VH-VL binders against Uncharacterized protein AF_2093. Designs and how they scored, part 9

Target 1, 226 residues: Uncharacterized protein AF_2093, of Archaeoglobus fulgidus (o28187)
Amino acid sequence: MDVEIVEELSKMLAGRKAVTEEEIRRKAIRCALKIMGARLVGIDAELIEDVTCSLIDCPITLKSLHFSEKVKIGDVLFYHPHVIKPEKEDFEQAYFEYKQSKKFLDAFDIMREVTDRFFEGYEAEGRYMRKYTKDGRNYYAFFSTIDDTFEDVDIHLRMVDEVDGDYVVIVPTENELNPFLKFFKQYSEDAKRAGLKIWVVNPDEKTIDPFIGYPKDFRLLKGFKN
Below, E stands for the ipSAE of ESMFold2; O stands for the ipSAE of OpenDDE; V2 stands for 0.75 times the mean of E and O plus 0.25 times the DockQ between their complexes.

## First folded at step 1 (VH-VL)

Design t9 (from t7 with heavy chain H100G G101E P102Y Y103T S104I I105E F106V G107Y E108G V109S; framework fv_teclistamab)
Fold by ESMFold2-Fast, scan of step 1:
Structure t9 (fold): chain C 226 residues (1-226), chain A 125 residues (1-125), chain B 108 residues (1-108)
Amino acid sequence: as target 1 above (226 residues)
Amino acid sequence: QLQLQESGPGLVKPSETLSLTCTVSGGSISSSDYYWGWIRQPPGKGLEWIGSIYHSGSTYYNPSLKSRVTISVDTSKNQFSLKLSSVTAADTAVYYCARGEYTIEVYGSTYFDYWGQGTLVTVSS
Amino acid sequence: SYVLTQPPSVSVAPGQTARITCGGNNIGSYSVHWYQQPPGQAPVVVVYYDSDRPSGIPERFSGSNSGNTATLTISRVEAGDEAVYYCQVWDSYSDHPVFGGGTKLTVL
């Protein structure tokens, strides 16, 4: 339901006066996972577009969160509410979120390509929550970043129990190792205990490697190159 | 009304450090609305960005030159400077200082709205 | 690394319109800036943020940016417009400016 996702996204964006399409899309994907879980498979592409449209393009009235006005500053198109003009600090926050979101969205197609190759011979369905099926076995792969996975860890732990099969979060490499070390220090024990898998794609090298957890099917181990 | 003027030696020996200064007139280098940068142009070639500095001292450098470049600002003299170490003949170029607006930190874009006249630096023994 | 491609040269007769292109993958989503560099002089910005003109730049200079191509258009070309023209964007991935290779405008 797009209404519940918009409501959850509204909580994430509370007090924000400026946003970008990239930030809206990234955060909508995360909120959709929280609300829909495994039900995202096969509907996520259209659902995320509908949610994004409702906040920046469509005539849906959300009082405080309808970002109907546009302003392009430098290379970035910002959206803001009709009666509210953002200040410098609002644009600084929006630009920070834009950079995080653009990195994820730019890496997404390569991560999906690498993950599809890893599951060669499996039937694939879905976009951001992608389901791989072969011989009655299912793998659910959700695409994110390590920082967002850190924030959403409780949701991902829930997904392990919710899906009919194995669950893995696919994240891209970062410029520094610190976000991975932060996750490892805080949540590696909880993740391992719950069976949460996190695999890392290097978009430049087009490789995939396990950070937490290994597939149970030994034939998939050949897909790891490092 | 804003004017930028480069100064420094026109000849530098290989392996030495090139040092250039840009003097700003008609505007304040302390303004938070601007960044200040260095761009060079080898003879007969295009423009190559070297790096930029904010009045706060934050710096951004061309990755190809980062290990050899230092840019600093002196707000009391309304100047900013470039040091390029271990120079070779490939560093022979006209060096420009310039002012940038709408920095990456705030708006995700910048362009250079005012440029100095440029100073030719030849690397030769 | 993001790359901008410009033709090395463009020739035009006085009074006619010159078009200088700047090619880049999805460049329409970036803001493009244009610099004019007359022989032996420093660059001067003539168009910024795709289509805006600085004070003092004639109306005959205009810009557009869509898809994979940005274009600087100079109408009613004069001999004094002879220069090398550079396009420039800010590469948000690497956090630095990227310049095109330059296009020499020759007025015959």
Scores: ipSAE 0.000, ipTM 0.406, lowest interface PAE 19.6, mean pLDDT 84

## First folded at step 2 (VH-VL; framework fv_cilgavimab)

Design c3a (from c3 with heavy chain L110F; at its last look DockQ between E and O 0.04; V2 from the best seeds 0.00; counts 0 for: pae E 20.7 > 2, placed apart)
Fold by OpenDDE, look of step 2:
Structure c3a (fold): chain C 226 residues (1-226), chain A 123 residues (1-123), chain B 112 residues (1-112)
Amino acid sequence: as target 1 above (226 residues)
Amino acid sequence: EVQLVESGGGLVKPGGSLRLSCAASGFTFSNAWMSWVRQAPGKGLEWVGRIKSKTDGGTTDYAAPVKGRFTISRDDSKNTLYLQMNSLKTEDTAVYYCTTGYDYSRGWPFDYWGQGTLVTVSS
Amino acid sequence: DIVMTQSPDSLAVSLGERATINCKSSQSVLYSSNNKNYLAWYQQKPGQPPKLLMYWASTRESGVPDRFSGSGSGAEFTLTISSLQAEDVAIYYCQQYYSTYTFGGGTKVEIK
């Protein structure tokens, strides 16, 4: 399972000349969802860390990418393959991904806390995917970004059918609405038809609001700010 | 340039308390797992404890000799690591180093060290 | 807790000769998931903090001369200085970071 995730991650990062640990971690979570599906609820947090490390200092398989070299630029540590010298543009791309990843990772725990409060009275388990259970009703919550959700829309649509309950993707607010508009314009109808739910957490305000779809349990509606 | 600067060391009586600080710069402090390591005069290195990054749970671990007496904390907004030492003993006398390793895995070696601050516990 | 034992306590070696330091852990520090040994070596010179030399048992830290090499797996490890230089006079420590952290007792390396 670990190897499969690593291979998927390597594919996702194919062609990249510079990366950060933060980016690797963010994308590892996405790959874990792809490979494990609902089983992601039961995984140990160390799995993501091991997968992350496997691309840097602790390779598991020779089939994976290996960013064995490190270079610090400013206060950010970048990694690159031994045989490749990244150019300025490569570092710029990596830095962009770094900032996006850091923002998500920094908000991750808050997102979980807000979601836990939202599902007050439900039993909860899981880290990167949380399962909420009450009175035979299940909700599966996956934490992502709206941009990543956009890229992984096929995976999320699959998850709707895979889980024995409702499937919701929890994403943090963005500085701009463009990413949300982009998703809405392209996938809102498909998402609604499939039963995909996307809710937005504001980490600063510690609030949650619906973007696409509503909970079936009407008692949960009061948990939304708007 | 990565810098770790310890402060707060000094002379204290047995049973007393002292709080050490470590000011960090030159890297993203909030991402770093931080540790304290001490070295008694003329003796070897001894790990004291660590604190993980917030994103990794922010949990702490301590060596047996200091467990229950020492507390590690961090203020990411100030890029500062702390070591609160209570119920100090003579055997706690040592140079205390703050250290870091840049990794989110189960453990990482200490690639950066401060110059240390001396804590002397004596009657 | 994992206990680290180093040998010898002190070592005197002539300039240009090989220095060998051994480190033993009370249990294996080999992680089965990634097949890596969570073992590091440090060098400490008088009046200075320790400096990381080696991690993953055999990977040299950046800037470390190639005369330094690490070997071993599981619970037995060795640090070798192939040709001792004057600047290599120091105390060397092994460390496991498999489960929290534990240092060896240190080995003082001097010039004979």
Scores: ipSAE 0.000, ipTM 0.491, lowest interface PAE 14.2, mean pLDDT 90
Fold by ESMFold2, look of step 2:
Structure c3a (fold): chain C 226 residues (1-226), chain A 123 residues (1-123), chain B 112 residues (1-112)
Amino acid sequence: as target 1 above (226 residues)
Amino acid sequence: EVQLVESGGGLVKPGGSLRLSCAASGFTFSNAWMSWVRQAPGKGLEWVGRIKSKTDGGTTDYAAPVKGRFTISRDDSKNTLYLQMNSLKTEDTAVYYCTTGYDYSRGWPFDYWGQGTLVTVSS
Amino acid sequence: DIVMTQSPDSLAVSLGERATINCKSSQSVLYSSNNKNYLAWYQQKPGQPPKLLMYWASTRESGVPDRFSGSGSGAEFTLTISSLQAEDVAIYYCQQYYSTYTFGGGTKVEIK
């Protein structure tokens, strides 16, 4: 299971000369969704840490990328392959990804907290995909960013049909509206038609609002800010 | 509004048993690590035991003076924490607080406390 | 077990003056992987349950006045009330939450 995720993650990072552990972890979560689907509910932090470690310390497959060398620049630790000499531009790309990854990872627990509060009274299970259950009704929440959701839209559309219940992607607010407008223009009709829900958490205010789709259980509508 | 309401305290003879309950509301009980903390009259705080959330394995830990005699359990469907106290001793006399940390960003310190229930082990 | 030693047992301070409470753990409560000190402070007023004041040694809980500050790292910690107010009369407890939980013995703060 970890081998399949490592191989998919290596494909996602192909061509990269510098990365951070944070980027690897964020993208490992996305690859875990792709490989495991709804089974991701049963996965704890150890799998993602093992996958992340395998790309840095201990390759577990012939097809795995291995970022064995480290370079600290300021407060950020970068990793690169042994025989590759990253240029300044490679570190700039890695730093951009680091900032996006750190923002997501730092907001991850906040998004879970807000979503748990929204589903007060539901039984909750899972870390990276969180299953909320009450009276036989299930909601499966996957935590991501709107930009990653755009990249992964086909996976999310598949998940709507795969889960026994409603599927929702939880994303944080962004500094700019453009990523949401881009998703809306290109995929909103497909998402609505399929029943894919995307809800937005403001991590600072700890509020949640619908972007696409409302919950089937109308008693939950009180939990939205708007 | 977060509420923790303990019940089941009272007078019991040494060697007896008692079960305390803590009814929780105003937060997602199933995400919370739950603890019992006791305070003997006029004395300091003493942690009794903890049960982790199901997500974090649902495991229990106990302070040495109560290990083997006390059992913590939870019923997430009823939002209730329990403390089964067996082989009670006079030194178990205390106010028993139900407490929780449900804010992941704090590392689960005890951010909410009940009002406590008095357990008296005497004569 | 991690033993928490708190000093002094009792402290009398004039209104507006500085109160300082010390807490020492028998071993480090600093988790090197995240650089967090698993040390909390609680306030308990007469007839009330304890209330969380500080976590991560120096992070103030929401609603706690700025006059409360925490400092220290590893095994030695301090809670400071920069300008004591009448409502600060209470017993203060430190607590490690690095490996299960242990409270200090408490420090009673009174107005001189």
Scores: ipSAE 0.000, ipTM 0.416, lowest interface PAE 20.7, mean pLDDT 86
ESMFold2 (binder alone), look of step 2: mean pLDDT 93; pTM 0.947

Design c3c (from c3 with light chain N34D; at its last look DockQ between E and O 0.17; V2 from the best seeds 0.00; counts 0 for: pae O 5.6 > 2, placed apart)
Fold by ESMFold2, look of step 2:
Structure c3c (fold): chain C 226 residues (1-226), chain A 123 residues (1-123), chain B 112 residues (1-112)
Amino acid sequence: as target 1 above (226 residues)
Amino acid sequence: EVQLVESGGGLVKPGGSLRLSCAASGFTFSNAWMSWVRQAPGKGLEWVGRIKSKTDGGTTDYAAPVKGRFTISRDDSKNTLYLQMNSLKTEDTAVYYCTTGYDYSRGWPLDYWGQGTLVTVSS
Amino acid sequence: DIVMTQSPDSLAVSLGERATINCKSSQSVLYSSDNKNYLAWYQQKPGQPPKLLMYWASTRESGVPDRFSGSGSGAEFTLTISSLQAEDVAIYYCQQYYSTYTFGGGTKVEIK
């Protein structure tokens, strides 16, 4: 199972000459969703950490990418394959991905905390996908970014049908609205039609608001800021 | 492939104002830190100021001689860097270069330069 | 501000001979986190913008001939041209990028 995630992650990173551990970890979570679906509820931090370390320390499969070489630039540690030397543009790409990954990873625990508070009174389980249960109603919350959600939209649309209950993607606010506008224009109708919900957490204010879709339990509406 | 093209230079009287533009292409402008560097005729290079990428806060820094008089801004939708120069002095006469250096949490050297635009401040 | 001081102001060197340019910063430009000296060298020929030559004190920019080498650490740095060629006639600037940017005064290299 962890082999399958490592191999999927290696496909996602194919062609990359430089990456960071943070990017690998963020993308490992996305690959875990793709491979495991609703079973992701049962996954703790250890599996994702093991998958992440496998790509940089000790590959667990012959098909795995191995970023064995280290280069530190400023305060950021980059990794690259042994036999190739990244160019400046490769590090620029890796740094852009690092910034997105760092933002997500720094906000992750806060997003989970805010979502738990929103679902006060529900029984909660899971880490990267949290299942909230009350009175026979289930909500499955997956934590991501709006840009990753755009890229993974087909996976999220399938998850709506896979889970027993409602499926929600929780994303943090962004410095600019453009990524949300892009998602809205491309996919808002598909998401609404399928019942996919996307809610936005402001990690600084610790608030949550709907971007796409509302909960079926109208008593939860009080938990939104707006 | 990287191209930086300055424009807006010209003759201006002391105390006047002028706005320079720099059109950028061939790289992801919105990720880049952008700088202005000037060179007075027959003199050395002098860094004028810098604007960070939006992702890194979009803040500006200025060299002491221009602080309070010059303002750097950027329009990422147009891939354009601006330098607004107010209260110009004859000492501001120089070729002004648009340059870029990417930061990985520390500064990066100025690896791409435009051809420059001349600003002349005289009575 | 970190003040950069270059010496000499000008230098005449015979073709094929060694040219040595010195640069001093008013404080260390060595960053302990990555152990890199945030010191660059630029070459500027008449009528052209500057061109990045070296960074991190001793790393040659792509396309720069190996006759150019950089050395030094902390606050004192040297650019060496091991065998001067005609196309190397230019003004050379050191620059710190540890805290914003400051250039040295320049060193004009000419053929003797």
Scores: ipSAE 0.298, ipTM 0.716, lowest interface PAE 4.1, mean pLDDT 90
Fold by OpenDDE, look of step 2:
Structure c3c (fold): chain C 226 residues (1-226), chain A 123 residues (1-123), chain B 112 residues (1-112)
Amino acid sequence: as target 1 above (226 residues)
Amino acid sequence: EVQLVESGGGLVKPGGSLRLSCAASGFTFSNAWMSWVRQAPGKGLEWVGRIKSKTDGGTTDYAAPVKGRFTISRDDSKNTLYLQMNSLKTEDTAVYYCTTGYDYSRGWPLDYWGQGTLVTVSS
Amino acid sequence: DIVMTQSPDSLAVSLGERATINCKSSQSVLYSSDNKNYLAWYQQKPGQPPKLLMYWASTRESGVPDRFSGSGSGAEFTLTISSLQAEDVAIYYCQQYYSTYTFGGGTKVEIK
């Protein structure tokens, strides 16, 4: 299972010459969802850390990418393959990905806390995918970004059908509305038709609001700020 | 053109408080790490503290002499950096410079500086 | 905290002559992963704020004349003005940005 995730992650990062641990971690979570689906509820942080390490210091397969070299620029540590010297543009791209990843990872625990609060009275389990259960009703919440959700829309649509309950993607607010508009324009109808829900957490205000779809349990509606 | 303009300096009694502001323009403020550096009259430069960009965590670091008394914050929507100074001491008397590390490729040296604002702490 | 020590405190040099400023850090500011020295030099002229002169110990900031050069590695660094000009009268500071920021005590450069 770990190897499968690592291979998928390697595919996702194919062609990259420089990366950060943060980016690897973010994308590892995405790959874990792809490979494990609803089973992701049962895993903890160790798997993601192992997968992350596998691309850097703890290679587990020769089929995976190996970013074995380190270079520090500012306070950011970049990794690159031994046989490749990254160019300025590679670091710029890596830095961009780093910032996106850092933002998400920093907000991750808050998103989970806000979501837990939202599902007050539900039994909860899982980390990267959290299952909420009450009175035979299940909600599966996956934490992501709107941009990553956009890229992984096929996976999320699959998940709607895979889980024995409702499937919701929890994403943090963005400084710009463009990513949300982009998703809405491209996939809102498909998402609605499929029953995909996307809710937005404001980590600063610790609030949650619906973007696409509403909970079937009307009692949960009061948990939304707007 | 990059511009950093400090304001808020003045005379304050020991134990008092003062809030400095730095208005930034000419660059993407939200991407920049911002610092305060002070210089007592006739003395050398002393780093006061730093705040990273929001995307880099928005964390702050402070020099030992000001830790617990000074707070650095930023409002990216206003392109403004702040320095809240509490429990001021006479030794805090200095010109306070707003400065930025903007280019990560250089390891975040202090690229640009304002003209500074004078803070005088005196009884 | 990394302590930066500069020497001398003041330096008087004739026009056209070489000026040499030394800087020592209490610990190495050379990062092993990128083999770069996180050391900067700043110039502060009278009545002006400091300006970045040198970074990575030896890389000149844009617009800085080539008579300025930085050297050294690890914990010992040197700023050299090969031929002192009148406009070079200033106080020069070394700074580590390896771990937060720390400035040296400064070196006042004057014309003899």
Scores: ipSAE 0.027, ipTM 0.535, lowest interface PAE 5.6, mean pLDDT 92
ESMFold2 (binder alone), look of step 2: mean pLDDT 93; pTM 0.945

## First folded at step 4 (VH-VL)

Design c4a (from c3c with heavy chain N31Y; framework fv_cilgavimab; at its last look DockQ between E and O 0.03; V2 from the best seeds 0.00; counts 0 for: pae E 18.3 > 2, placed apart)
Fold by ESMFold2, look of step 4:
Structure c4a (fold): chain C 226 residues (1-226), chain A 123 residues (1-123), chain B 112 residues (1-112)
Amino acid sequence: as target 1 above (226 residues)
Amino acid sequence: EVQLVESGGGLVKPGGSLRLSCAASGFTFSYAWMSWVRQAPGKGLEWVGRIKSKTDGGTTDYAAPVKGRFTISRDDSKNTLYLQMNSLKTEDTAVYYCTTGYDYSRGWPLDYWGQGTLVTVSS
Amino acid sequence: DIVMTQSPDSLAVSLGERATINCKSSQSVLYSSDNKNYLAWYQQKPGQPPKLLMYWASTRESGVPDRFSGSGSGAEFTLTISSLQAEDVAIYYCQQYYSTYTFGGGTKVEIK
């Protein structure tokens, strides 16, 4: 199972000459969703840690990328493949991904806390995908970023039909509105038609707001600010 | 365009406490590493401490003379940096500057400075 | 922590002549993986906050006149003002940013 995730993650990172551990972790969670679907509810942090380490230290498959070399630039640790020397623009790309990854990973527990509070009274289980259950109603919440959700839209549309309940993607606020506007312009009608929900958490203010889709249980609407 | 405005300086007795604030504008505060630097009257610059951006871990570092007595925090929703100073001593008397390093392509040098706020610790 | 030592503490230089300020760090501030010296220079005029002059030891900040140049690597660095002008009267500080931040003691530059 972890082999399949590592191989999918290696495909996602193909052509990259520099990455950070944070980017690997963020993208490992996305690959775990792709491979496992709703079964991701049963997975704890150890799987993602093992997958991440396998790309850095101890490859578990011959098809795995291996970013064994470490380079510190400023206060950021970058990793690159053996015998490949990244150029400055490779590190700049990796730094851009690092910023997005760190923001997401640092906000992860807060986003889960805010979402748990929104679903007060529901039984909750899971880490990277959190299942909320009450009175036979299920909500499956997957934590991501809006840019990753744009790239993964087909996976999320598939998940709407795969889960036995409602599927929602929880994303943090961004410094710029453009990623949200891009998603809205290109996919909002497809997402609404399919029943895909995307909600936005502000980790600093600990608020949650709908971007796409509302819950079918109208009693939950009062948990939103906007 | 970039502006850093310190406030909260003043006269305080030894053993007292004081809280400095720095209001920031004209840049993306949440990506910036923020520092406090002080300058005693007629003396050179002394770094007090730093708080990294949340993106870079949000961790703090302090100079030895203030460690355990001073606490740096930030509120990214208000674009504000704070310095809580406890157990103040006369040697803490200085102008306190708010300063930032937010350009990772330079390795985060201190590229913008406020005008400073004077803290006087005297009985 | 990294100790920064500047010399001289003060210098007086005739208008139009060269001013030279030295800075030594207690350990190398050259990071071998990126080949950058994490050293900055600051200018502080009376009654003003410091202003970034140079970073990476020798790269001028935008708007800094080309009469300012930096040199050195590892643990020994020099700031040179090739033709001192009246507006250059200030205190100059070197600063490492390799780990955290540490300033040199400052060098006061005056017109002789």
Scores: ipSAE 0.000, ipTM 0.432, lowest interface PAE 18.3, mean pLDDT 87
Fold by OpenDDE, look of step 4:
Structure c4a (fold): chain C 226 residues (1-226), chain A 123 residues (1-123), chain B 112 residues (1-112)
Amino acid sequence: as target 1 above (226 residues)
Amino acid sequence: EVQLVESGGGLVKPGGSLRLSCAASGFTFSYAWMSWVRQAPGKGLEWVGRIKSKTDGGTTDYAAPVKGRFTISRDDSKNTLYLQMNSLKTEDTAVYYCTTGYDYSRGWPLDYWGQGTLVTVSS
Amino acid sequence: DIVMTQSPDSLAVSLGERATINCKSSQSVLYSSDNKNYLAWYQQKPGQPPKLLMYWASTRESGVPDRFSGSGSGAEFTLTISSLQAEDVAIYYCQQYYSTYTFGGGTKVEIK
């Protein structure tokens, strides 16, 4: 286990009084990107699960938060620190994060499959970050949400410069356009200038469309629905 | 590297007041729960009190012997922890340590300590 | 408040021999939800702040020699030094962090 990932995740969750495994897992992936960068391609699900477990059921160091107590509300299992009892507002926040995380995690495999099909003919490797290679051209695809991409924009801009190829963030569709509009208004010019690409997968339709940026390999354009 | 540096100790008369400071570095101070622990000369360790992070309500807890006389506060913009000691008694004479846990100490032992500052209460 | 009681107050042991320190809490510090004992041991040498040795009753802190071991559960705990070394001369404290913090009275370990 990478201690740095655990520490970063602890910082990200600092002040939280209630969380879910789903939220921890989603955010662990983000922290892994921050710490490992392109090395994330070589990481499987085990690391993320270990990191997730380290914050709740299997702490291995004092260098992390510990949500050791369990409470089930409805169909959702929440975790909170031993010394603090969460208030109603804390559970409400945790539930909101749970819904966002559940949606992302449920769509994750579909997003990967759609992206694999998009990159037909390319060699592919990786899970949370997938590397596609063909004829000396590389694409690094990271799977996230548009909201998380907004919060992690500096990390993604860094990744554009870090990788030896093109960097693209793959996000699922949202029920509302507001999250996309928010990103577009604030970061579209910066993203375009930097060469950051964001493509949107519709898990229901199993389609992919460009939001920001296009692939340099023009042969891939036909893979977009629109 | 985590560093905790206490200051403000000295000689004070019974009934007097003194304010200790702890300068913190090497970690995200604003997220940390911070504690004061004291040790009278030749005696054991005694927890004095704790202050939670602002995100966790910023509330304080005190040991019975100091409750009502001591106040713990923090300035996150300065990465500084404070201990305001009023109505000091001779039994308050001790080395005062600033301490926290690496994971910001929510329900964890205290694994980071300063070198301490000596407070002497004497007539 | 949870009261911590240590025994003995002082202990003299020959080099290479076993040292045993006991700690008792006024109530259980075992948390039922995670089945962990919120009990720590500290070592303090003259002129130095305390150093964390053990947490969760039996988990050794990084860098702590394996001759140190912790045992016990609920309200009774033991710190054992299997083979006392010269550098182990110090005062040892148990501490509960189940509810705020309280320390035991300490045990002074010396060489016989």
Scores: ipSAE 0.000, ipTM 0.485, lowest interface PAE 14.0, mean pLDDT 91
ESMFold2 (binder alone), look of step 4: mean pLDDT 93; pTM 0.945

